# Designs tried in a protein design chat: miniprotein binders against q96jn8r1131to1294. Part 17

Target 1, 164 residues: q96jn8r1131to1294
Amino acid sequence: TLEFLENHGKNILLSNGNRTATRVASYNQGIVVINQPLVPQLLVQVRIDFLNRQWTSSLVLGVITCAPERLNFPASACALKRAAWLLRGRGVFHNGLKICEKFGPNLDTCPEGTILGLRLDSSGGLHLHVNGVDQGVAVPDVPQPCHALVDLYGQCEQVTIVNP

## First folded at step 12 (miniprotein)

Design ti1
Fold by OpenDDE base, last read:
Structure ti1 (fold): chain B 164 residues (1-164), chain A 98 residues (1-98)
Amino acid sequence: as target 1 above (164 residues)
Amino acid sequence: DELEEKIREIILRAMELVRKGELEEALELIVEAIRLAVENKDKELLVTAIWLIAYIARKLGDPELLEKVLELAEEAYELTEDPDIKYYIERLEKALEE
């Protein structure tokens, strides 16, 4: 069963059998990591449940290649400088460095109800799925094992893990 | 830091070329990025550059290139001790066995 790990950002409250993450304070400290590592062909998906439109930026989605249970989370995923591959807005980032300027839809403008997915292909490419549609390879050759990460940042105040 | 920014831009451009399938040109750029990163002791940028060059080398499949990139990755690992670089070293080694 896919769940968020109990090791999470300070402003996160887990519910629904740890399948729902809610940021209950401020605009940051909202990082969560899914318990099972991504393996090829496994599609991990989260649904955006609630947005707070007072902010411009929204959730960050990606993977980490370090042990999540031992990770000390910074206030935002963007502060991760190692073992981090992230999708923010339309950009793709590795350890804080932009490696792609325009990829897929703008995560900052995804409405409530949007289902975002991550999947590794057999070649190690990390795919983004949006509402069940494969957007292509966001990052080629991601190290394994890796874990899906969601940063409930800015607008994004709640997400829920959903099955394909 | 102008040099750091230059490295960042090169990596970004290299990745754009990779996405377009222009691997040879991407290779030239990323080699430069690595050189500059080592020179400027930019360990974080070096990790990213190693990722990309390892990918390019594996895609191109040239054994001589793979060996050279493996050497670069090993040197980078000595400098950074980043586990992800170690991962790519293993990937390169496997590629050389094919």
Scores: ipSAE 0.908, ipTM 0.956, lowest interface PAE 0.4, mean pLDDT 96
Fold by ESMFold2, fold request of step 13:
Structure ti1 (fold): chain B 164 residues (1-164), chain A 98 residues (1-98)
Amino acid sequence: as target 1 above (164 residues)
Amino acid sequence: DELEEKIREIILRAMELVRKGELEEALELIVEAIRLAVENKDKELLVTAIWLIAYIARKLGDPELLEKVLELAEEAYELTEDPDIKYYIERLEKALEE
């Protein structure tokens, strides 16, 4: 089954059979990665469980294209300068470079209970799903294999993997 | 620096054109971004620019363009050593084989 990898950010506590990730300190060090690479028929979904609205920024969602099991994660996903395709706020970023100003909803305003999904289409396009609704292609061709990543940043204190 | 900001803006504009289906116009912009990134030795921006031009070239499907972009990607790999560029090279090679 889908789980978060044991290799994760230093402020993460895994629970619920490694399907729930909680950031237990600070505002960062909250990177988690799904234990299987994305394939075209796999929809990875996480539910936002708890938010602390005192922060203005929230979770980051996306993929990394390097092997996650032995990776030394930075304090935040936004510091990744290689192998990273991230949705943050309203934007899409590659290795820290903004490549789209506005795609899908503003992640900084998604409420508790929102279910966010990632999948690859048959052409290698990365899709975002929000509450079961496909938002379209965020990135038209992502190197494979790639691995779904969530950074429990700022507002976001807990997410849970949910089945479709 | 000012040149880095210009390259970032060009890549963002090229991606906007790609999302609108304006591939040939996007190609012109991304070629400029690559030239400037090499001149400025901006390895991080070069990786993104190579991703985009490789995608555009595969979508356009012109063998002459694919050959030129393959050479460009190989040079970028030598400069950056980014494994993702090796993936782009492999995709370009497959596209040339048809």
Scores: ipSAE 0.859, ipTM 0.932, lowest interface PAE 0.7, mean pLDDT 93
Fold by OpenDDE base, fold request of step 13:
Structure ti1 (fold): chain B 164 residues (1-164), chain A 98 residues (1-98)
Amino acid sequence: as target 1 above (164 residues)
Amino acid sequence: DELEEKIREIILRAMELVRKGELEEALELIVEAIRLAVENKDKELLVTAIWLIAYIARKLGDPELLEKVLELAEEAYELTEDPDIKYYIERLEKALEE
């Protein structure tokens, strides 16, 4: 079953059989990683449960290609400079470098209840899904194995893994 | 520095061209980015550039190009020791076997 790993950001509290992550303090230190690696055609989805409009930025979504069990999490996913492919706002980033300026909807403006998904296609392309709609390939040829990462940042205070 | 910003811009533009299917033009840009990254010792940017050129080379499928890109990737791995580059080396090797 899909769960968040016990190795997570310092401000995260896991619940609901480790399927729900809640950031209980500050605006950062909220990175979580899903236990099972992405394999072709596996759709991993999280639902935005609660937003705090005090902040302007929201969650970051993506994948890491390093061993998640040994990852020392920085305060935010934006600080990852290796093994990281991230979606922030409408941008796509590799190790902090912007590789796409306008992709999909703006993650900073997704409302509560939005379901965000990640899926690898047969060619290794990483797809973003929003409320069940495939937004296309965010990143072609992502290294495998990779694990889905969610940074509960700014507005985003709680997410839950949901089944397709 | 200024050169680093240039490399960043080239990679961004190259990826845009890839999304449009303009692979040959993207290839020209990313080759320049790699050259500049090596010269400026920008190891992090080099990793991203190697990812993109490896993808372009596999999409184009030209064996001679694949061989050249494989060589570049191997050199980049020696410089960076980044595991993701090792992944792309393996992908390029598989492409050459097809």
Scores: ipSAE 0.902, ipTM 0.953, lowest interface PAE 0.5, mean pLDDT 96
Fold by ESMFold2, fold request of step 13:
Structure ti1 (fold): chain B 164 residues (1-164), chain A 98 residues (1-98)
Amino acid sequence: as target 1 above (164 residues)
Amino acid sequence: DELEEKIREIILRAMELVRKGELEEALELIVEAIRLAVENKDKELLVTAIWLIAYIARKLGDPELLEKVLELAEEAYELTEDPDIKYYIERLEKALEE
């Protein structure tokens, strides 16, 4: 049973048995982490529940490779300078460095109801799924263990963990 | 600064080549990026560059290359103290044992 970890961004309120995260203030401080590391055959999926289209940017999705339980989260995931592999907009970033200009769809334009998934393949490659469709390898080999992260940034005000 | 931006552009291009399967050309670029990152003392860019060269070396599978990249990764760990580099070192060591 997947849940969001109790250690999260300061503007997050957890509900629905810690399976729903809502950003209740501002545009940032919205980092949440799934309470179990990714393992082969585990597909972590979240549904975008609410968007505020007045903001330009939207959620960030990815993994961290350090222990999340007592980590001091920055205001936004994009400020992570270590142990972070993130998908933002169309790009892929490692520790704030863009390593791919265009991968998969533009996350900033995903509508409410979109289901985003993360999984590792047998080689340690990080895959993005969008509405059940594998978008391919975003990062060919991430260090393990790693933990799925969502930053409810800008437009994104609520996500819910959903079962495959 | 100008050198930092150059290193960023080289890493991005090397990753584009990796996605196309052009590993030998990607290797040439990432070796240059590592050299420049060390010269510029850019520890953050060095971590990313080491991740990529370690991946490229494992995909190419050449034992001589794997040994050279392992030495680079160990030196990068001493310089950066980034725990993720230990993971890359372990993957390189496993690749050398076949």
Scores: ipSAE 0.870, ipTM 0.936, lowest interface PAE 0.6, mean pLDDT 93
Fold by ESMFold2, last read:
Structure ti1 (fold): chain B 164 residues (1-164), chain A 98 residues (1-98)
Amino acid sequence: as target 1 above (164 residues)
Amino acid sequence: DELEEKIREIILRAMELVRKGELEEALELIVEAIRLAVENKDKELLVTAIWLIAYIARKLGDPELLEKVLELAEEAYELTEDPDIKYYIERLEKALEE
């Protein structure tokens, strides 16, 4: 089954058989990674469980293309300058560079209960799903292997891996 | 600073064209972005630009273009040492075989 990887941000507590990640301090240090690489048949889904609207920004969702087990994570995913394809706010970013202005919903306004999904298509395209609905190709050709990442940033204090 | 901002804007516009299926126009922009990134020694922007030109070349499917982009990607790998460029090189090599 899918679980969050033991290597994670400093402020994360894993629970529920490592399927739930909670940020227990501050607004950052909340990066988690799924324990299996994405493959075309795999849909990784997380539910936003708890938001604290005191913060302005919310979670970041995406993939990293390097091995995550011993990676040193920065305080926030937006500081990743290599091997990172991220959905943040309304945009899509590669290594901190915006490559798309608008894709899918604004992650900063997604409410509690939203289910966000990532999968690769057979051509290596990265798809975002929102509440079961495919939003299309966020990134047309992501290097493989890649690993799903969630940064429990700002508003987002808890997410849980859910089955499709 | 100013040149980095220009390169970032060009890459974003090239990607917008790619999403619209305007691959030949996107190619013109991304070639310029690569030239500027090499001149400015901007390794991070070069990695993104190589990803995009490799994708464009594979979608266009022109063997001469694929050969030139493969050479460019190999040079970019030597400069950046970014492992993701090795992935792009392998995809370009596969496209040339088929």
Scores: ipSAE 0.855, ipTM 0.932, lowest interface PAE 0.7, mean pLDDT 93
Fold by OpenDDE base, last read:
Structure ti1 (fold): chain B 164 residues (1-164), chain A 98 residues (1-98)
Amino acid sequence: as target 1 above (164 residues)
Amino acid sequence: DELEEKIREIILRAMELVRKGELEEALELIVEAIRLAVENKDKELLVTAIWLIAYIARKLGDPELLEKVLELAEEAYELTEDPDIKYYIERLEKALEE
């Protein structure tokens, strides 16, 4: 089953069989990684459970291509300088570098209940799904294996892995 | 610095062209980005540039281009030792076998 790994950000509390991640302190240190690697046609989805509108930025979603169990997490996913492909706001980033300015909806404005999904296609393209709608290829030719990453940052205080 | 910003901008523009299917123009830009990244010893930007040029080369499918990009990727791997570059080297090698 899909679960968040025990190796996670310092402010994360896992519950619900490690399918729910809650950031219980501050606005950062909230990175979690899903245990199973993304393989073609596997749709991994998380639901935004709770938002704190005190902050402006919200969750970051993406993949890492390094071994997640050995990853030393920085305070935020934005600080990852290697092996990281991230969606933040409407931007797509590789190792902190913006490679797309406007992709999909603005993750900073997604309301509670929004279901965000990641899926690799047969060509290695990373797709974003929003409430079941394929937004297209966010990143072509992502290295494999890769693992889905969620950074519970700013507004986002809780997410839950949900089945398609 | 200014040069780093220039490289970042080029990569962003190149990716936009890729999304539009303008692969030849994207190729020209990304080659420039690689040149600048190497000269500036910017390993992080080099990794991203190698990703994109490898993708472009595979899409274009020109064997001579694939060989040249493979050479660039191997050089970049020597400089960075980034496992993702190694991944793209393998992808390029496979493309050359097809």
Scores: ipSAE 0.904, ipTM 0.954, lowest interface PAE 0.4, mean pLDDT 96
Fold by OpenDDE base, fold request of step 13:
Parts: sequence; structure tokens; C-alpha cells
Structure ti1 (fold): chain B 164 residues (1-164), chain A 98 residues (1-98)
Amino acid sequence: as target 1 above (164 residues)
Amino acid sequence: DELEEKIREIILRAMELVRKGELEEALELIVEAIRLAVENKDKELLVTAIWLIAYIARKLGDPELLEKVLELAEEAYELTEDPDIKYYIERLEKALEE
């Protein structure tokens, strides 16, 4: 089953069989990684459970291509300079470099209850799903294996892995 | 750094062209980005540029282009030792076998 790895950001507490991640302090140090790698046609989804609207930015979603169990997490996913493909706001980033300015809905404005999904297609394209709707290819030809990453940043204080 | 910013802008523009299906023009831009990245020893930007050119080359499917991009990727791997570049080298090699 899908669950978050025990190797996570310092401000994260896992619960619900490691399917729920809660950031319990500050606005950062909230990176979590899902245990199973993305394989073609597997849809991995998380639900935004709780938002603290004191902040303006929200969660970052994406994948890493390095071994997650050995990763030393920075304070935020945006600080990753290798092996990282991230969706933030409406932007798509590779190792901190913006490669797309406008993609899908603004992740910073997704309300509680929003279900966000990641899926690889048969050609290695990384798709974003929002409430079950395929938003298209965010990143073509992502290296495999890769693992879904969620950065509980700013507003986002809790997410739960959910089944499609 | 001005040169670094230029490389970043080129990569962004190249990706925009890719999304529009303008692969030939994207190719020209990304080749320039690679040249500048190597010159400026920007290893991180080089990794991203190799990703994009490998994708473009495979989409275009021209064997001669694939060979040239494979050479570029191999050179980039020697410089960075980034496992993701190794992944794209393997993808390019497979494309050449088809």
C-alpha cells in the first residue's frame, strides 16, 4: 500500500498508518515522500486536509529521481538542486529552474478537500490530476524510477494519501 | 550572473516551443544553452538542458541528430556524473536501435 516514508522533514508527524502527514511547526521543514515509485498508469493521490491561511504559498508537489530513503531534506523542496521535478503555484521546476510558467490550476489557491494526483504515462510524461481531472503533461520524459514528493509548505499543514 | 540568467531564459523559451510543437526551433535554442552552460561550467543547468535536448532528439527521430545528442549527453555525464543524464544516454541509445 501507499504510505509516506519515515524519512521526512523535521516538522512532520505521520499518522493513520503513515498515510497522513501533518506539519506541526513553523511554515517549512515539511517534505514527505511516498514509498512506492511511480510506474506508468499508476495514479498516486493526496488530499489537502488542512490549510492555515495565515500564509500565501501552499504545498509543492512533484517527484524525485534519487533514492528517497537516503535523501537529506532541505527546509523546502524549492531548495532541491538535483533529481527534483516540482509543481509550485502554476509553475513547473526542474532542480530549481523554471521550465514552465503556466501549468494547471494554481496550487497556492487549492482549497481543503482538493485531491492532487501524479501519474506517469507510457512515454514517461508526468501528469497532474486535480480532483480526478487530468491537467496534462507537466514534465515530459521524467527519469525512472521516481517517487512522488509533497512539501507541506506555508498554508498546507496536513495531507492524506487517498485511493483513486 | 548574467550568463547564467541567459541560459535559464533560453531553456524556458525552448520548453515553451516544445509545448507548441516547434521542435526544430527549440532544438536550436537548447543547443545554444548547452554550449553556454559548458562554457560557464554550469553543471546544474547543463543537466536540465540535456534532459530537454534528449527529448527533442527522440521526438524528431533523426538518427544523425540522435548520435550527436548522444555525444553531448556523454560529455555532460563526464562533467557532472549525474545519474539522470545516464538515464537519458540509455534512452538515446535505445532510440538509435529502432
Scores: ipSAE 0.897, ipTM 0.952, lowest interface PAE 0.5, mean pLDDT 96

Design ti1
Fold by ESMFold2, last read:
Structure ti1 (fold): chain B 164 residues (1-164), chain A 98 residues (1-98)
Amino acid sequence: as target 1 above (164 residues)
Amino acid sequence: DELEEKIREIILRAMELVRKGELEEALELIVEAIRLAVENKDKELLVTAIWLIAYIARKLGDPELLEKVLELAEEAYELTEDPDIKYYIERLEKALEE
């Protein structure tokens, strides 16, 4: 069963059998990681449950390629300088470097109820799914093992792991 | 900083070319990005550039290119100590064995 790891950002409260993450303070310190590495047959999906439009930017979605259980997470995923492949806004980033200007939807504008998914293809390509629709390869080859990461940043205050 | 921004722009453009399937042109750009990153001691940019050249080399499949890129990746690992480069090295070694 997929769950968020107990090691998470300090403003996160886990509930619903560790399948729901809520940011309970501020706009950051909201990193959560899925407890199992991605494998080609695994689609990890989260639903955006609650947005607070007081903030201007929203969640970050991606993977980390290092062991997550004892990492000291920074305040935001965008500060990760190693082992991180992230989707932010419309862009794709590796270790803080933009490697694609426009890929998929603008995450800053996804409404409550949006279901976002991540999976690896057989070649190691990282795919984004939006409401069940494959958006294609965001990153053509990602080191394995890797774990899905969500940063409940800014507007995004709650997400829940859902079945594909 | 201006050189660092240039390296970032080259990597972004090389990735655009890869996404369009223009692998030979992407290779030319990423080789330049690697040269500049090494000269400027930009270890973080070097890690990304090595990821991309390793991917390009495996897609092109030329054994001579794969061997040259493997040597670059090994040097980059010594400079950066980034475990992800070991993954890229393993992928390059596998490609040479096939």
Scores: ipSAE 0.867, ipTM 0.936, lowest interface PAE 0.6, mean pLDDT 93
Fold by OpenDDE base, last read:
Structure ti1 (fold): chain B 164 residues (1-164), chain A 98 residues (1-98)
Amino acid sequence: as target 1 above (164 residues)
Amino acid sequence: DELEEKIREIILRAMELVRKGELEEALELIVEAIRLAVENKDKELLVTAIWLIAYIARKLGDPELLEKVLELAEEAYELTEDPDIKYYIERLEKALEE
């Protein structure tokens, strides 16, 4: 079963069998990682449960290729300089470097209830899904194994892993 | 750092070209990025550049190119010891066996 690892950002509280992550303080230190690595062709999804509109930025979604149980989380996913492939706003980033400026919908403007998914295709391409719609390959040839990462940043205060 | 910014820009442009299917042009750019990254000892950018060139090389499928990129990746791995680069080395090796 998919759940968030106990190794998470300092402001995160897990609930619902560790399928729900809530950032309970500040605007950052809200990184969570899903326990099982992405299996090719299998969709992993999270739902945005609650947003706090006092902030402009929202969640960051992506994958890490390092061992998540040993990861020391920075205050934000954007600070990851290794083993990180992230979607922020409409941008795609690798280790903090923008590799795509306009991809998919703007994650900063996704409303509550939006379901975001990640899927590796057979070629190792990382796909973003939004409300069940494949937005295409965000990153080709992502190293495997990799784990889905969610940074409950800014607006995003709660997400829940949901089944496809 | 001006050089770092240049490398970042090149990588971004190269990726744009890749998305457009302009692999040969992307290859030229990313090779330059790698050269500059090595010169400037930008290990982080080097990792990204190796990712992209490895992808391009595998897509193009030219054995000579694959060998060249494999060498670059191995050198980059010696410099960075980044496990992701090791991953791409293995991918390149596999591609050469096909």
Scores: ipSAE 0.904, ipTM 0.954, lowest interface PAE 0.4, mean pLDDT 96
Fold by ESMFold2, last read:
Structure ti1 (fold): chain B 164 residues (1-164), chain A 98 residues (1-98)
Amino acid sequence: as target 1 above (164 residues)
Amino acid sequence: DELEEKIREIILRAMELVRKGELEEALELIVEAIRLAVENKDKELLVTAIWLIAYIARKLGDPELLEKVLELAEEAYELTEDPDIKYYIERLEKALEE
């Protein structure tokens, strides 16, 4: 029973049994977090439902390594300076520092209908899946426990948790 | 500042080497990044650098290196108080027991 946590960005409206997140204002304040930590064998997947081309950047996807239930989220996930491993555009970031220039597809150009997935491998490596295809290890060792995070930023106005 | 940007570039280069499997060259770079981050009191960059050197040390598996990196991680925890460094310390301790 994967759901988005009730603790989320202020511009988010949760629906569909908390499995759908919609950003209903502005371009930011759209952070959502999956309620269960990532464990081996768990693939967390979200589908991009709606994009607004008014903006040039799009969603950020990643994990936080601290307890999310009462965390005070910033306006943008990229402002997290602790406990955050994020995929944005083509890059991979740790606590705001770029640690990989180009990994996987450009998230800013993923169309509506794209299904993005996150999982941990047995060594603690964070994998990105795109439309069911494993893109490899984005981060070789991520602290555990960690939770999947999506920031409905810019173009991205709605995502839905989907089954693998 | 100029030193902070240098540290960022060194870490990015070290990670590129890690992804290519060139662990010994990556180690040389990340040791330099740690030295500079401590000197510049850049706690955020230090946390990332400790994550990477801990990973490199575990992959290389040299007990003397693991002990040295464990000492670095413990000192970095005192400087940063970042709970993720405790996770890295635990991984280093486990590697030494193996």
Scores: ipSAE 0.858, ipTM 0.934, lowest interface PAE 0.7, mean pLDDT 93
Fold by OpenDDE base, fold request of step 13:
Structure ti1 (fold): chain B 164 residues (1-164), chain A 98 residues (1-98)
Amino acid sequence: as target 1 above (164 residues)
Amino acid sequence: DELEEKIREIILRAMELVRKGELEEALELIVEAIRLAVENKDKELLVTAIWLIAYIARKLGDPELLEKVLELAEEAYELTEDPDIKYYIERLEKALEE
């Protein structure tokens, strides 16, 4: 069963069998990691449940290639400088370095109810899915094992893991 | 840092070329990025550059290139000890066996 790990950002409260993450304070400290590593053809999806439009930026989505249970999370995912592949806005980042300027829809403007998915293909490409639609390869040749990461940042105050 | 910014820009440009399928040109750029990263002792940028060159090399499939990139990756691993680089070393080794 896919769940968020207990090792998470300080402002996160888990519920619904650890399938729902809620950021209950501030705009940051909202990183969560899904327990099962991504394997080829496994689609991991989260639904944006609630947005707070007080902020401009929204959730960051991606993967980490380090052991999540040992990770000391920074206040935001963008502060990760190793073992991190992230989608923010329309950009793709590796360890804080932009490697793609325009990819997929702008995550900062995804409305509530949007279902975002991550999937590795057989070649190790990391795909983004939006409402069930494959947006293509965000990152080729991602190291394995890796774990899906969601940063409930800014607008994004709650997400829930959903089945495909 | 001007040099760091240059490296970052090169990597971004190289990735753009990769997405366009222009692998040979991307290769030239990323080699330069690696050279500069080593010179500047920028371990973080080096990790990213190794990722990209390893991907390019595997896509091109040239054995001699793979061997050269493997050597670069091994050197980079010695410098950074980054587990992701170790992963790419293994991927390159596997590619050489295919």
Scores: ipSAE 0.900, ipTM 0.953, lowest interface PAE 0.5, mean pLDDT 96
Fold by ESMFold2, look of step 12:
Structure ti1 (fold): chain B 164 residues (1-164), chain A 98 residues (1-98)
Amino acid sequence: as target 1 above (164 residues)
Amino acid sequence: DELEEKIREIILRAMELVRKGELEEALELIVEAIRLAVENKDKELLVTAIWLIAYIARKLGDPELLEKVLELAEEAYELTEDPDIKYYIERLEKALEE
């Protein structure tokens, strides 16, 4: 069963059998991680449940390649300097370095109800899915094992894990 | 750091070329980025550059290139101690076994 790990950002409250994460304060400290590593063909999906549109930036989505259970998370995922491959806004980032200007939709403009998915292909390519549609390879050759991460940043105040 | 920003731009450009399938040109850029990152002691940028050169080498499949990149990745691991580089080394070793 996919759930969010108990090790999460300080402003997160887990509910719904740990399948829903809510950021209950501020605009940051909202990192959550899925409790199982990605394996080829496993599709991890979250639905954006609630946005507060007073902010211009929104959630960050991606993977970490280190064990998440006792990791000390920074205030935002974009401050991760090791073991992190992230999609933010229109861009793709590795350890804070932009490696792609534009991939998939702009995450800062995804509305409530959007379902975002992450999957590894057999070659280690990280795929983004948007509302069930594969957007292609965001990052080739991601180290394994890796773990799906969502940062409920800015606009994004609640997400829920959903079945594919 | 102006040199740090230059290395970042080179890596981004190299990745753009990879996405276009222009692997030989990307290789030339990423080799330059690695040399600059080592000179500037940019361990974080070096990790990203090693990921990309290892991927390019595996896509090109030339055994001589794979051997050279493997040695480079091993040296980068000594400098950075980043576990992800060990993953890249393993993938390069497997590619050499064909």
Scores: ipSAE 0.863, ipTM 0.933, lowest interface PAE 0.6, mean pLDDT 93

